# Ledger of designs, part 66: miniprotein binders against a7ua95r516to809

Target 1, 294 residues: a7ua95r516to809
Amino acid sequence: ASLSLLSISDLVPDLQFIFFWMSNAIEILYFIQQKSPAYMQTIELMDDKAGSKESLLSATISANEEAMTILEEVIMYTFQQCVYYITKTLYVVLPGLLDCNPFGTEPSSEQCRRAAGVCVCAVCVMPEAVRRVVSVFQTTSDLLQQYQVHSEIQSQMFAYLFFFTNVSLFNQLIDKGPARGWFQRSRVLQIQASVKILLDWAKGAGHNHLAQKFFAKFCSTVTILASPPQQLSQMSWKALCAEHPSLKPVQLHRILTQYQLMAELGPLPIWQPSSEDEAYIYRTVDLLESFENH

## First folded at step 17 (miniprotein)

Design yk5
Fold by ESMFold2, fold request of step 18:
Order: C-alpha cells, then structure tokens, then sequence
Structure yk5 (fold): chain B 294 residues (1-294), chain A 99 residues (1-99)
C-alpha cells in the first residue's frame, strides 16, 4: 500500500542518475575492448631496452583485467538497482490488469472522455490499469534509449521485467482468482484483451521475442481459460502439455479444474494426466512461481 | 626504462580512478552523496595527472583512455554536484568536460 505512492515518474530522476553511471561505464569498457589489443601489439613492437618490455606488457594486461572487472561490476550493480526499483513500481500496478474492463464504452481518461468522438490517440483507447503498466515499460524503454544503453543490456532488462510481470500475474490469478471471480468467462476474456494490449506494446517496442518467451506461462493460462468448451474438451492432456510446455503439471491441472467449475463441466477422461505427470498434479509447492528464478 | 615506468604509472592512476568511480557510485546510492562527490573530484585529479603524463609521452592509447575517463568523471561530478546544490562544483565540472 505504501508502494502505491511511488509511481515510475517519481523514480525517473534517480533512474536517470543510475542509467547515466551505467552508460559511462559501458563507454569506457567498450574503449578498452576495442583499443587494448592493438595497444598490446604496439608494446610488443617497442624497442626492448633493459628488458622492461615484458614488464610493461604484463602491467598492461593486469590493468586491463582490473579495469574491465571494475566496470562490469558497476554495470551489474546499476542494472540491479534499476530492476529493483522498476519492479517495485510494476508490482503495485500489475494487479489492476486482472480487474479492469478493456471493453468499456467510456474513454480510458477524463480528458479523452470530454473529447469523445474526436479522440484517436493510443493512450485514450487503453484502459487506465493497462496504461499504468505500459507507462512503466515505456518509461524504462525511453531511459535506456536516452542513455544509449547497449541493446543486449536492454534485452536483458526487459527479459526480467516480462518475467516479473508473468510471475506476478500468474500467481495472483491462481491464488486469488477463485475468490475474485477472475475465472468467470467474461472476466477471462477481459484479461485476455488486456494482455493483448501489453503484447502489442512489446511487439511495437521491438521486444516481441522476449515477451513471447517470458509471458508464456500467463499467456498459456489465459489461452486455455478463454478456449470454447467444445474445442478444449477435445484436447487431450498430452496435447495440452505439448501446446503449453511452460505450464507445470500441477499448474495445468489447477487451470483445467477451474475451467471445469466455471464451464460447469464434469471430469473429462481425456484430461487425465499421463502416468509420468500423475505424481505431480497434487504438488502444491510447485503451483506458484518464484520471483527468484532470475 | 623511464618511458615504460611512466606508462605503468599512468595505468596505476587509471585503475585508482576507476576504483574511486565505482566506490563513489556505491556511496551515492547508500546515502553518502557528499563523500561520493569528493571521491569523484579525487578521481578527476588523478586523471588530469594521467592525461598530462600521457600527452608528454605521446602515447595515443593512454591519452584516449585518460581523457575518456576524465570526461566521464567530470560528467558525474556535474550531475552529482547539481543534485547537492553545489552549483560552483557543477560549473567547474562543466568547464573540465569541455577540455
């Protein structure tokens, strides 16, 4: 609750400072990586007066190793600091995705509502709960681009943010879904639409591969829950496992159990787990995901 | 060899400045921004000396290394000094960045 007072915009000045340190460290590291090999070659070509050439080469190698170690630690530390604070803001806004209605007839903001009929901006067609999550991702993307952070580091950061989002949404749905009515079909379709907006943002931002990979568990869950009963009841346990490899047996079993309750279906023979999986469908310790998998 | 000893001294100055740079970050993040600023100022002094020696030697690699690190440290001094309200230190760091 106290974290609800900290939005991503409140953290931007501090994040700018941290990204600036990261960017400077990256620039120096790049210089060493690109220039040091040629420098060491020039040392090897120097006149070897008094036999000091080997000593200079050794000192240069040692200094470069130390410099690169220091810079890599700075980059790692700044990365961890950014991720820590960004995920704190993200954790506050994510639950709203499970409660929002992206099919509502009213504009997502008061400004767009007052201009009804003339608003065509992406912000106005996005539910407030989804917009708050997208704002965290977009602000992060803007900072990474502003400070020219290397694309590989940007990818690693979004991989973790998508992983975090997946774990948070999945755990909330599984843990709180029965009590909150989130397994009702109309609600599942609303959740599916909200997640599609997030996936569309990720695709437009150039992170489609990462989103497909790291959202897989939550997306699989929602896809199963949104499936028509006539279609889903014809898919065997083996087929569902093959189509949704991100789901553990206990997780798939729980999802199908909730589906049966909400679709008013009795147990289906083709949803019986394989003999290998049958031992695992009651392992409740494996039901929820850990945030510590990265 | 005097030339080789000077190159090794430049390398030692660079490494010490990098250690100060990294420690200043941790101090700033741990609630000690004034101490962080003083470490960055010390790193800038080391890199000014390193750059001067490297220019005297005419060693292009060590010149580039020292000047890059000095510019980076000066940019960090400017940002941190402004956050602390030390506009004189920020102005001096801006002048150093231009050199």
Amino acid sequence: as target 1 above (294 residues)
Amino acid sequence: DTSEELRKRILKLIIEALRLFAEALRLAREGNPEEALELLKRAAELMTEAADIARELGDPYLIEFAELLLESVARMIERLARRLGDEEAARRAEELEKE
Scores: ipSAE 0.788, ipTM 0.947, lowest interface PAE 0.5, mean pLDDT 85
Fold by ESMFold2, last read:
Structure yk5 (fold): chain B 294 residues (1-294), chain A 99 residues (1-99)
Amino acid sequence: as target 1 above (294 residues)
Amino acid sequence: DTSEELRKRILKLIIEALRLFAEALRLAREGNPEEALELLKRAAELMTEAADIARELGDPYLIEFAELLLESVARMIERLARRLGDEEAARRAEELEKE
């Protein structure tokens, strides 16, 4: 019923069950892949009596193909089940990243001040909203390692989780950002710091290249919004498109429009789309991303 | 039966057990764990027969295949039985894993 009932900790027993089933299927599949060729050769060296060797060879080939098909379907089904439940959890916790303040850690500021004398630096710590997201990723990583899931399957799972995270954060920001005040510069800097915590987790977990690939759209958006007005105002549309190729023209146009409004740079457009892109800046159907592009 | 016919019988048992294994997963995920457990018990019976025939033949590949699948099915029986509170089925599956 309620999304608030689907925390990652509530799902761990079910996820353990699913990963255990996946792990067993993987073990059997790789046994067949490793041992079947040699067995086929053994059959070919048998003394042939009335042609029964060809019948056994044919039956063995057919059985191996069917077994591998069944096992691959089990692995895909369990993968999809894990992704489904994990992303439902992510969907609930991800919006909090846009509302949290990673700089609101006075106890850490006190410790920094004492250790460095007069040091009054801002210290980024993990707020509850970020911790909830990291907990989902870390729990997933721990389960994959616990059940010795092959590294390629682990990479595929995190590729999808990062894709889902990017789409969810981008769509929330674009759709609700004006009403929620998320385009305010101080808020953008807080969002940037929170995303950096996620990127640092991904790097430490060995998924840096996946995070770089799949967070590109959201990171480009935040980078543009965090840019100083003097620097951004002097960049052409063409230069921005080249620097941020993950953004569609309608998306870039919307981001720049919100930036201009929040930086109070006046109502006249600063960035003029190229003639090629002018046809696309009003394509509202292309504004939000689809979760179905996994 | 000929040695080749017995090997084909073992392969048929393995495939039937794998089908039961996959169907049991779907049943357990669809909220029917008791029915899933019964399918896994049937798969274990098929793999016990397959392993017995393979050992009599002395076919190392078919022995390993049948025993691996039997061990996998027994591990799933143990886990599912414990979730259902059926400690007798879980203990019997645990003994089967060790054989």
Scores: ipSAE 0.778, ipTM 0.944, lowest interface PAE 0.5, mean pLDDT 85
Fold by OpenDDE base, fold request of step 18:
Structure yk5 (fold): chain B 294 residues (1-294), chain A 99 residues (1-99)
Amino acid sequence: as target 1 above (294 residues)
Amino acid sequence: DTSEELRKRILKLIIEALRLFAEALRLAREGNPEEALELLKRAAELMTEAADIARELGDPYLIEFAELLLESVARMIERLARRLGDEEAARRAEELEKE
């Protein structure tokens, strides 16, 4: 099947199966973690009739360690599988976010699964391209809730998904933005509005801190590009570095260079990199974000 | 002590059931759900034996552990069996979950 046709809805049955396996493994692991210390203590307090106590204790320790190891492997494996499938769906829908006009009255074609008829929920009133991205995250959240997955695992999953989303959007914007016209102020404002909707959803879902942390690079890029020329031209390189610490010097330099070209500002000495950063602005290997740094 | 040896046996059964549980996941994900179902059925048998021995010993931790694993495995059997269209296996698993 073409990657272009893969929806999160198509993966829900498989994801449900994986999440169910994960939740069962977590429940068993949690039982061992909570109950095994008291059991070992009970063995330690047993009367040492015929030297059998130490052997039982050793066997219990070894069995608990092995059991926890097996369960942790299951949890890790299922986590990775979930992330793999969810990121595949994100990969398909994320490009649409950059082309989205959130100020247009595009009717949402898909009804919210939570309501019969015309749903007016916050997700259903979103622009279609934004809604598709949010739907992936919402489906993930709903599955995590359905299977009562521990909050720490939920946070780790959303951290990775936001990381992936930021890397994907940032790289696409930097690489394709000039050619696609995404560096035009009007288009940037559309992107900014679309990202705001996503961030507002993340806030409403209880993931505000994670979203702010992991979207920082993309948000910084969009903020710079959305800035009026009169405002941005007054900001020094050093000031921009300080305001946008998530951007590497090479990334900031690329953004400013493309902004300068699009705004027809000519060379701006105030945006010249510092002597300390001058060597780093030519490190093109650091221009795009890596998916491996998570 | 016969009680110590029985506890060690229960622990071995639990570990073997967990290995089967983990391997069943791998098989199911690799496209061998029928083989996965058979491993889960075997895990349920081991946990039934473990729970019986634990009840005879009156060891609360081992009872709870074996029963929890049995319930978990039974839930997995039910779900996998339903996905495969094996209604009989699903029904048997539902019965095991209620015990």
Scores: ipSAE 0.801, ipTM 0.943, lowest interface PAE 0.5, mean pLDDT 91
Fold by ESMFold2, last read:
Structure yk5 (fold): chain B 294 residues (1-294), chain A 99 residues (1-99)
Amino acid sequence: as target 1 above (294 residues)
Amino acid sequence: DTSEELRKRILKLIIEALRLFAEALRLAREGNPEEALELLKRAAELMTEAADIARELGDPYLIEFAELLLESVARMIERLARRLGDEEAARRAEELEKE
C-alpha cells in the first residue's frame, strides 16, 4: 500500500530525519577538513623510527580521503532525498497558482479587512493556493535553519526548488494555458500578483538573487503577457529578445501568438523574428523546459 | 611501532563505522529501519573501542574524531529507536551520548 502526500506537513517527520542525518554528516566532514591538515603536520614532526611516520602518514591520508568520500556521498544522497520529497509536494500545489484569484474576497481576506480596513495581515490576504506554495518554501527554510545546514547547501537547495518551480509553472502555462483561459488579460494579472507574493517571500528569506536567476523565464513570460498593447506593440522582436534573454525563440514566438489572440491584435511586422531566429521559432522540441538541470 | 599500529587500528575502526553509518541511512530510507538500527549499534561499538584506544594514546585528534563520530551515531540511534518504539535502545543511546 502507498500513501498520497499532498501536504508538506505530512512530510516534516521524514524531512526532519533526513536533515538530521545530513547535519551530522556535515559536522563530521567539517571536522576532518578543519583539523586534518594540522594533524598531518604533527605526524610529519614525529621522530621517524624505522620509517613509521611515512606508513602512518600514508594510512592517515588514505583514511581521510575515504572518510570524506563516504560523508560527501551521504550529504549528496540526503540532499537528493530532500529535493525529491519537497518537489513532489510542489508538483501538487504549484498548478493552483495559475487558477487562483489573489484579488478575490476569500473568507479569511474579507474577515481581516472587515476588522479594520487599515491593516490587512499577510495570512488574511494570501490566497490558499499561494499560501500552500509559500508553506512549502517556508517549511523548507525553517528545517534547514533548525538543523543548521551549511549555508551553501541551503542556497543549492533553494536554487533547485526555484528552478523546479519555474519549469513547472512555465510548462503548465504554455501547455494548458489555451484550454484553461490562462492567457486572458484578467487571468494574467492575477498570475502576476500571485508570483509577486512568491518573489517577495524569496527576497525576505534572503534568496532574492536566486529567485531573480531561476524564475527569469516564467517572470519574463508573465511580464510580456501583462504588458499593455500600446507599450508592447512598440517593441520589436530584437528588443523583446534583448529584454527577455531567458526566452528561446520558439517560446517568445508562442507567447506573442497568444498575446495577439487575447488582445485581438493582428500580426505586427515589428514582431517578425530576426533572420537568425526565424529557423528556431518552429522547434517544438525546445518549447517546454526540461526538469533536468543542465 | 605499537603506537603506529594502534593509530592505524583507530583509523580502520573509524572507516568501518562510517561505512555502517552510510549503509544504515540507505536501509532506513529503503524501509528497513530495524536493520539500520543494528548497523548503527555496531558502529557505536566500533567507535567506543576507537575512543578507548585513542584515550590510551593521548592523541587529541583521534580522540575528538572518535568521540564526534560516536556522538553522531548515538544521536542517530536515539532518533531511529524512538521512531521504532524501542525506548530501551533510545535510553541506552542517550546515555552513550553523555559519555
Scores: ipSAE 0.787, ipTM 0.948, lowest interface PAE 0.5, mean pLDDT 85

Design yk5
Fold by ESMFold2, fold request of step 18:
Structure yk5 (fold): chain B 294 residues (1-294), chain A 99 residues (1-99)
Amino acid sequence: as target 1 above (294 residues)
Amino acid sequence: DTSEELRKRILKLIIEALRLFAEALRLAREGNPEEALELLKRAAELMTEAADIARELGDPYLIEFAELLLESVARMIERLARRLGDEEAARRAEELEKE
């Protein structure tokens, strides 16, 4: 049941099983990749008195190709199983990040800011909603390291998780933001602080480049919404597009519209789309991100 | 020729064991862990035979391949058997892991 999967800790035994299976498949695949070329060369260099080595070489090539295919399918299947369960957990916990107040724990928040260290603040200022998301990422990282999963597969895993996180947060903000009051400046600043905790985790875990790539759309959205009106009103449409290339024209248009409503402003001429972008600002099919893009 | 036929037999056993390994994973994840365990036990039998033949031939590559796959299958048998509460199968798998 969906409710029984609220916590990543409940999934750890199943994830350990799946990662163990993946790790064993990787080990066998690595063996074939490292040792088979030399073995095939020894077959070709055999003293071929009877011409029998061609049959063995052919059988060895065929077996290696089949073995690698089977192992690659196992690795792909286990990867998909991990992603399925982990993203199911993320889907449940991510909306709470938009509603939480990282400043609501006043003594710990104020103490962390006074200490002048972000890593100190990450420990002291973590509301329950943010903790749940970080816990999913940290548990995933711990499992990948426990089972010595290759760094390339670890990067692919976090690319999927960050992509999913970005899509979920962005779509929730765009869809529910007006009704939930999430475009109010005080709420945007709270959201910005909460996302910073996630970004700091990603940086400390060695995934900064992935976070920069896959959180860019949501971070750009929050950065624009958090900007004071005096500063934002001086940036043209072209300047905003150049500063925030991850945003599609329809998305930037919608964000600026919500900003105008929040600030009770009328249309600003400087925010009129460029001639190149005018055709795209009403493409509602492009407004929300697809979970299938990655 | 006899030596080369035995090497081809080892390769065939390895591929069959890998197919059982992959199908066992799918069965375990689809809610059929007891069937998965039986496939892994069969894979271990195949890899024991493959390892025995490879050792008699003295082919270092096939010895290492067969022993690695046998160890991997045995580790999976142990874990799956313990999840099922089949302590006897888990103990037999531990012995196979150590060879």
Scores: ipSAE 0.783, ipTM 0.945, lowest interface PAE 0.5, mean pLDDT 85
Fold by OpenDDE base, last read:
Structure yk5 (fold): chain B 294 residues (1-294), chain A 99 residues (1-99)
Amino acid sequence: as target 1 above (294 residues)
Amino acid sequence: DTSEELRKRILKLIIEALRLFAEALRLAREGNPEEALELLKRAAELMTEAADIARELGDPYLIEFAELLLESVARMIERLARRLGDEEAARRAEELEKE
């Protein structure tokens, strides 16, 4: 099946199995963690029949440790599998977010299954490209809730998904943006509006802090590119570095250089990198984000 | 067997069942759901035995542990069996969840 046709809905049955396995493993692990200490104390209080108690205690400790290890491996494996499938679907839908015009009257063709009529819910009024991305995150949230996955694991999953999304969008924007016209102010404003809808969803889903943290680099890039030339031309390199600490010097330099070209601005001495940063602006290896850093 | 020996046996059964549970996941993900189902059935057998021994001993922790694992395995069997069209296995698993 072509990667292009894989919707999150097609993966739901497989994800449900994985989440179910994960939730069962978490439940059993939690049981051991909560109940095993009291059980070991009970063994410690048993009448000492010539080393039988010590042998049982040792066997219990060993069994509990092995059980927890097995369960932790299951949880880790299932977590990785979930992330793999979800990121695969994100990889397919994320490029559409950069090409989306959220101000266009594209009729959302898919009526919300919940309404017999035109649904005016926040998701139904979203541009289709944004809705597809949000649908991946919403489906993930719904599955995590359905299987009552622990909040920490939910947070870790969303942290990774937001990280992945940020890296993907940032790298695409930096690499392909100039050629695709995504650095044009009108297109940047569209991208900014689309990302805002996603961030508003994340806020509504209770993931505001994670979204703000992990989207910082992409948001900073979009914010700079969306800035009016009159405003941005008054900002020094140092001021921009301070306002956008998520951007590496090489990244900021690339963004400003492309902005200058698109805005037909002459060389701006105020954007000249500091002597400290001058060595780093040529580190092209640091230009794109790595998926391995998470 | 001493009560301590029986407790150790229950713990061994639990660990074996957990290994089968973990291996069943791998098999299911590798495209061998039928083999995964057989491992889960075996895990359920082990946990049934473990739960019976634990009940006879009156050990609350081992009872709860064996029963919890049995329920988890039974739920997995039911779900996997239904997906495979094995309605008999699914029904048997539903019965195990009620015990």
Scores: ipSAE 0.800, ipTM 0.942, lowest interface PAE 0.5, mean pLDDT 91
Fold by ESMFold2, look of step 17:
Structure yk5 (fold): chain B 294 residues (1-294), chain A 99 residues (1-99)
Amino acid sequence: as target 1 above (294 residues)
Amino acid sequence: DTSEELRKRILKLIIEALRLFAEALRLAREGNPEEALELLKRAAELMTEAADIARELGDPYLIEFAELLLESVARMIERLARRLGDEEAARRAEELEKE
């Protein structure tokens, strides 16, 4: 499958091949790491034969270093190839999360329709936009398990996928939110519900700590925007910074400005940045996040 | 001595096979899967030689290393050959995996 077909299911054959290569490299690397130290001890216990023991030990050390370098490069290359394909798929499906309504889905069963008749039936059905994102994560998880990829590499893969998801969603919300009406409270509550479904998937998959870490910026944004005006207006700038350390001053300022506008709390700023932060709230180069690690 | 030189020979064969393994991956990903398959076949030849020498020496570490790499290379030959539609190469690689 080509990159122009960005469905995760279309990429599975290529991903299977790449993960297979990765898993074989990992197995060999692990063997060297676990067995080579004991082997070198057996060499050191051999009789010295005119420098022959030292020559073999030197050759063994050199070979191990080169073998591990080759295998680490293979693992890194295959990891990067997987991330490339998977994130291209995520890029296509993530914007839909900001537009979907997890509460407004019609009932999926006759019993649900008859019993509820009201928005309770939205709880019975995962929105299609959320399902597409979960499908990417679940397919990735299934492939990693199928090829017995070491748990540390699986965690690194999901750390990056969650990082990518966070940056993509945050940047779109900040950049397009005013024009799309995404800062309206009803829309924020819909977005919050959709993100909770993703967080529940991550928890069930054993990645809760990674999701908490790498979704922090987007989740903080949604948490602030979803807050009742009585509650949020009582919090100082300093308190909000402390509660949401993942947000830069320019980002927090933008979010609070949009909140105040949409909640119709008047034109006078409620939240006054500290003197140290005041210069930073105009640093527009820091408003959007980079997909590269900083 | 001769035993030391044979162990060094095994290590050289292993490293050369690993280099072929890594280069085959790059070739397969760069649109040259037939060349990748040929490099993997060469790696399997090297690892067969390495395993034979290691068994004669009775060196458990080198035996395990050579057999692990040979089995890994054979599995990759099988899968790459099937993607290319070369079912005969795939079946022969499958036999090599079982040895």
Scores: ipSAE 0.776, ipTM 0.946, lowest interface PAE 0.5, mean pLDDT 85
Fold by OpenDDE base, fold request of step 18:
Structure yk5 (fold): chain B 294 residues (1-294), chain A 99 residues (1-99)
Amino acid sequence: as target 1 above (294 residues)
Amino acid sequence: DTSEELRKRILKLIIEALRLFAEALRLAREGNPEEALELLKRAAELMTEAADIARELGDPYLIEFAELLLESVARMIERLARRLGDEEAARRAEELEKE
């Protein structure tokens, strides 16, 4: 199937299988971790029949270590597989988030598959482009809950998915934004509203801290671009750096340069990089975010 | 002590079953679900043996461990067998989950 046609719904059967395997492996791992210490103590209290106790203890330790290693490998593998498939679906739907108008009354043609009727859930009332993104996250959350995956693994998964989403959206906005008119105030406000819906969902799902952390760069970019020229032109380079610490100097410089062009502002000395940052604003290699740094 | 040797045997069976469990996952993901199902069936056989020996010994930890792994493997067999249309294997797995 063309990557362009891949929906999260098409992957649910495979994801369910992977999550089930993961959940079973986690359950067995926790059993060993919780119960093996007490069992080793019981062996230590056994009558010493000709050194057999020490041999059994050694065999038990070795078996537990090997079992835990195998299970950890299974958990890691299943985690990676889940992330791989989920990020593929995100890759398809994320561009739509930048192009959507969340203020438009586009009838959601795709009703929530869970309801035979009009679903009024928070996801179903979202604009279609936002709903598609949120649906990926919601499906992930639902699967994690269905299989009772440990909260730490849930947090790690959402951390990576938010990281991936931020990198993807940020890179697209910086690279294609000027050419696509995404730096125009009206379009920026649409993007800001769409991201707010996503952040509100993340907050409702219990992932507020992770969302704030991992979306910081994209949110900072959108916040700067959404700022009125009268306000932003009063902010110094140092003030902007301090307010948006997630942005590298080269990134901030690019955003401000494109903003200046879009707003038809003359040269603004107040936005001149500091002498300390001057060498870094030309590091175009650092302009786009990498997916490898997580 | 024959009891200690039996405990070591149970541990070996558990490790082998876990190896089969891990390899079955790989095979299923690589598009060989039938072969994965056979490995899981073998893992269930090993855990049945392990659980029987553990019950005879009266070792609570090894009983619980072998039974937990057996249940997990049985659940996987049931799900995979149903996906493959092997109703007999699915039924047998469901029976193993109830023991």
Scores: ipSAE 0.801, ipTM 0.942, lowest interface PAE 0.5, mean pLDDT 91

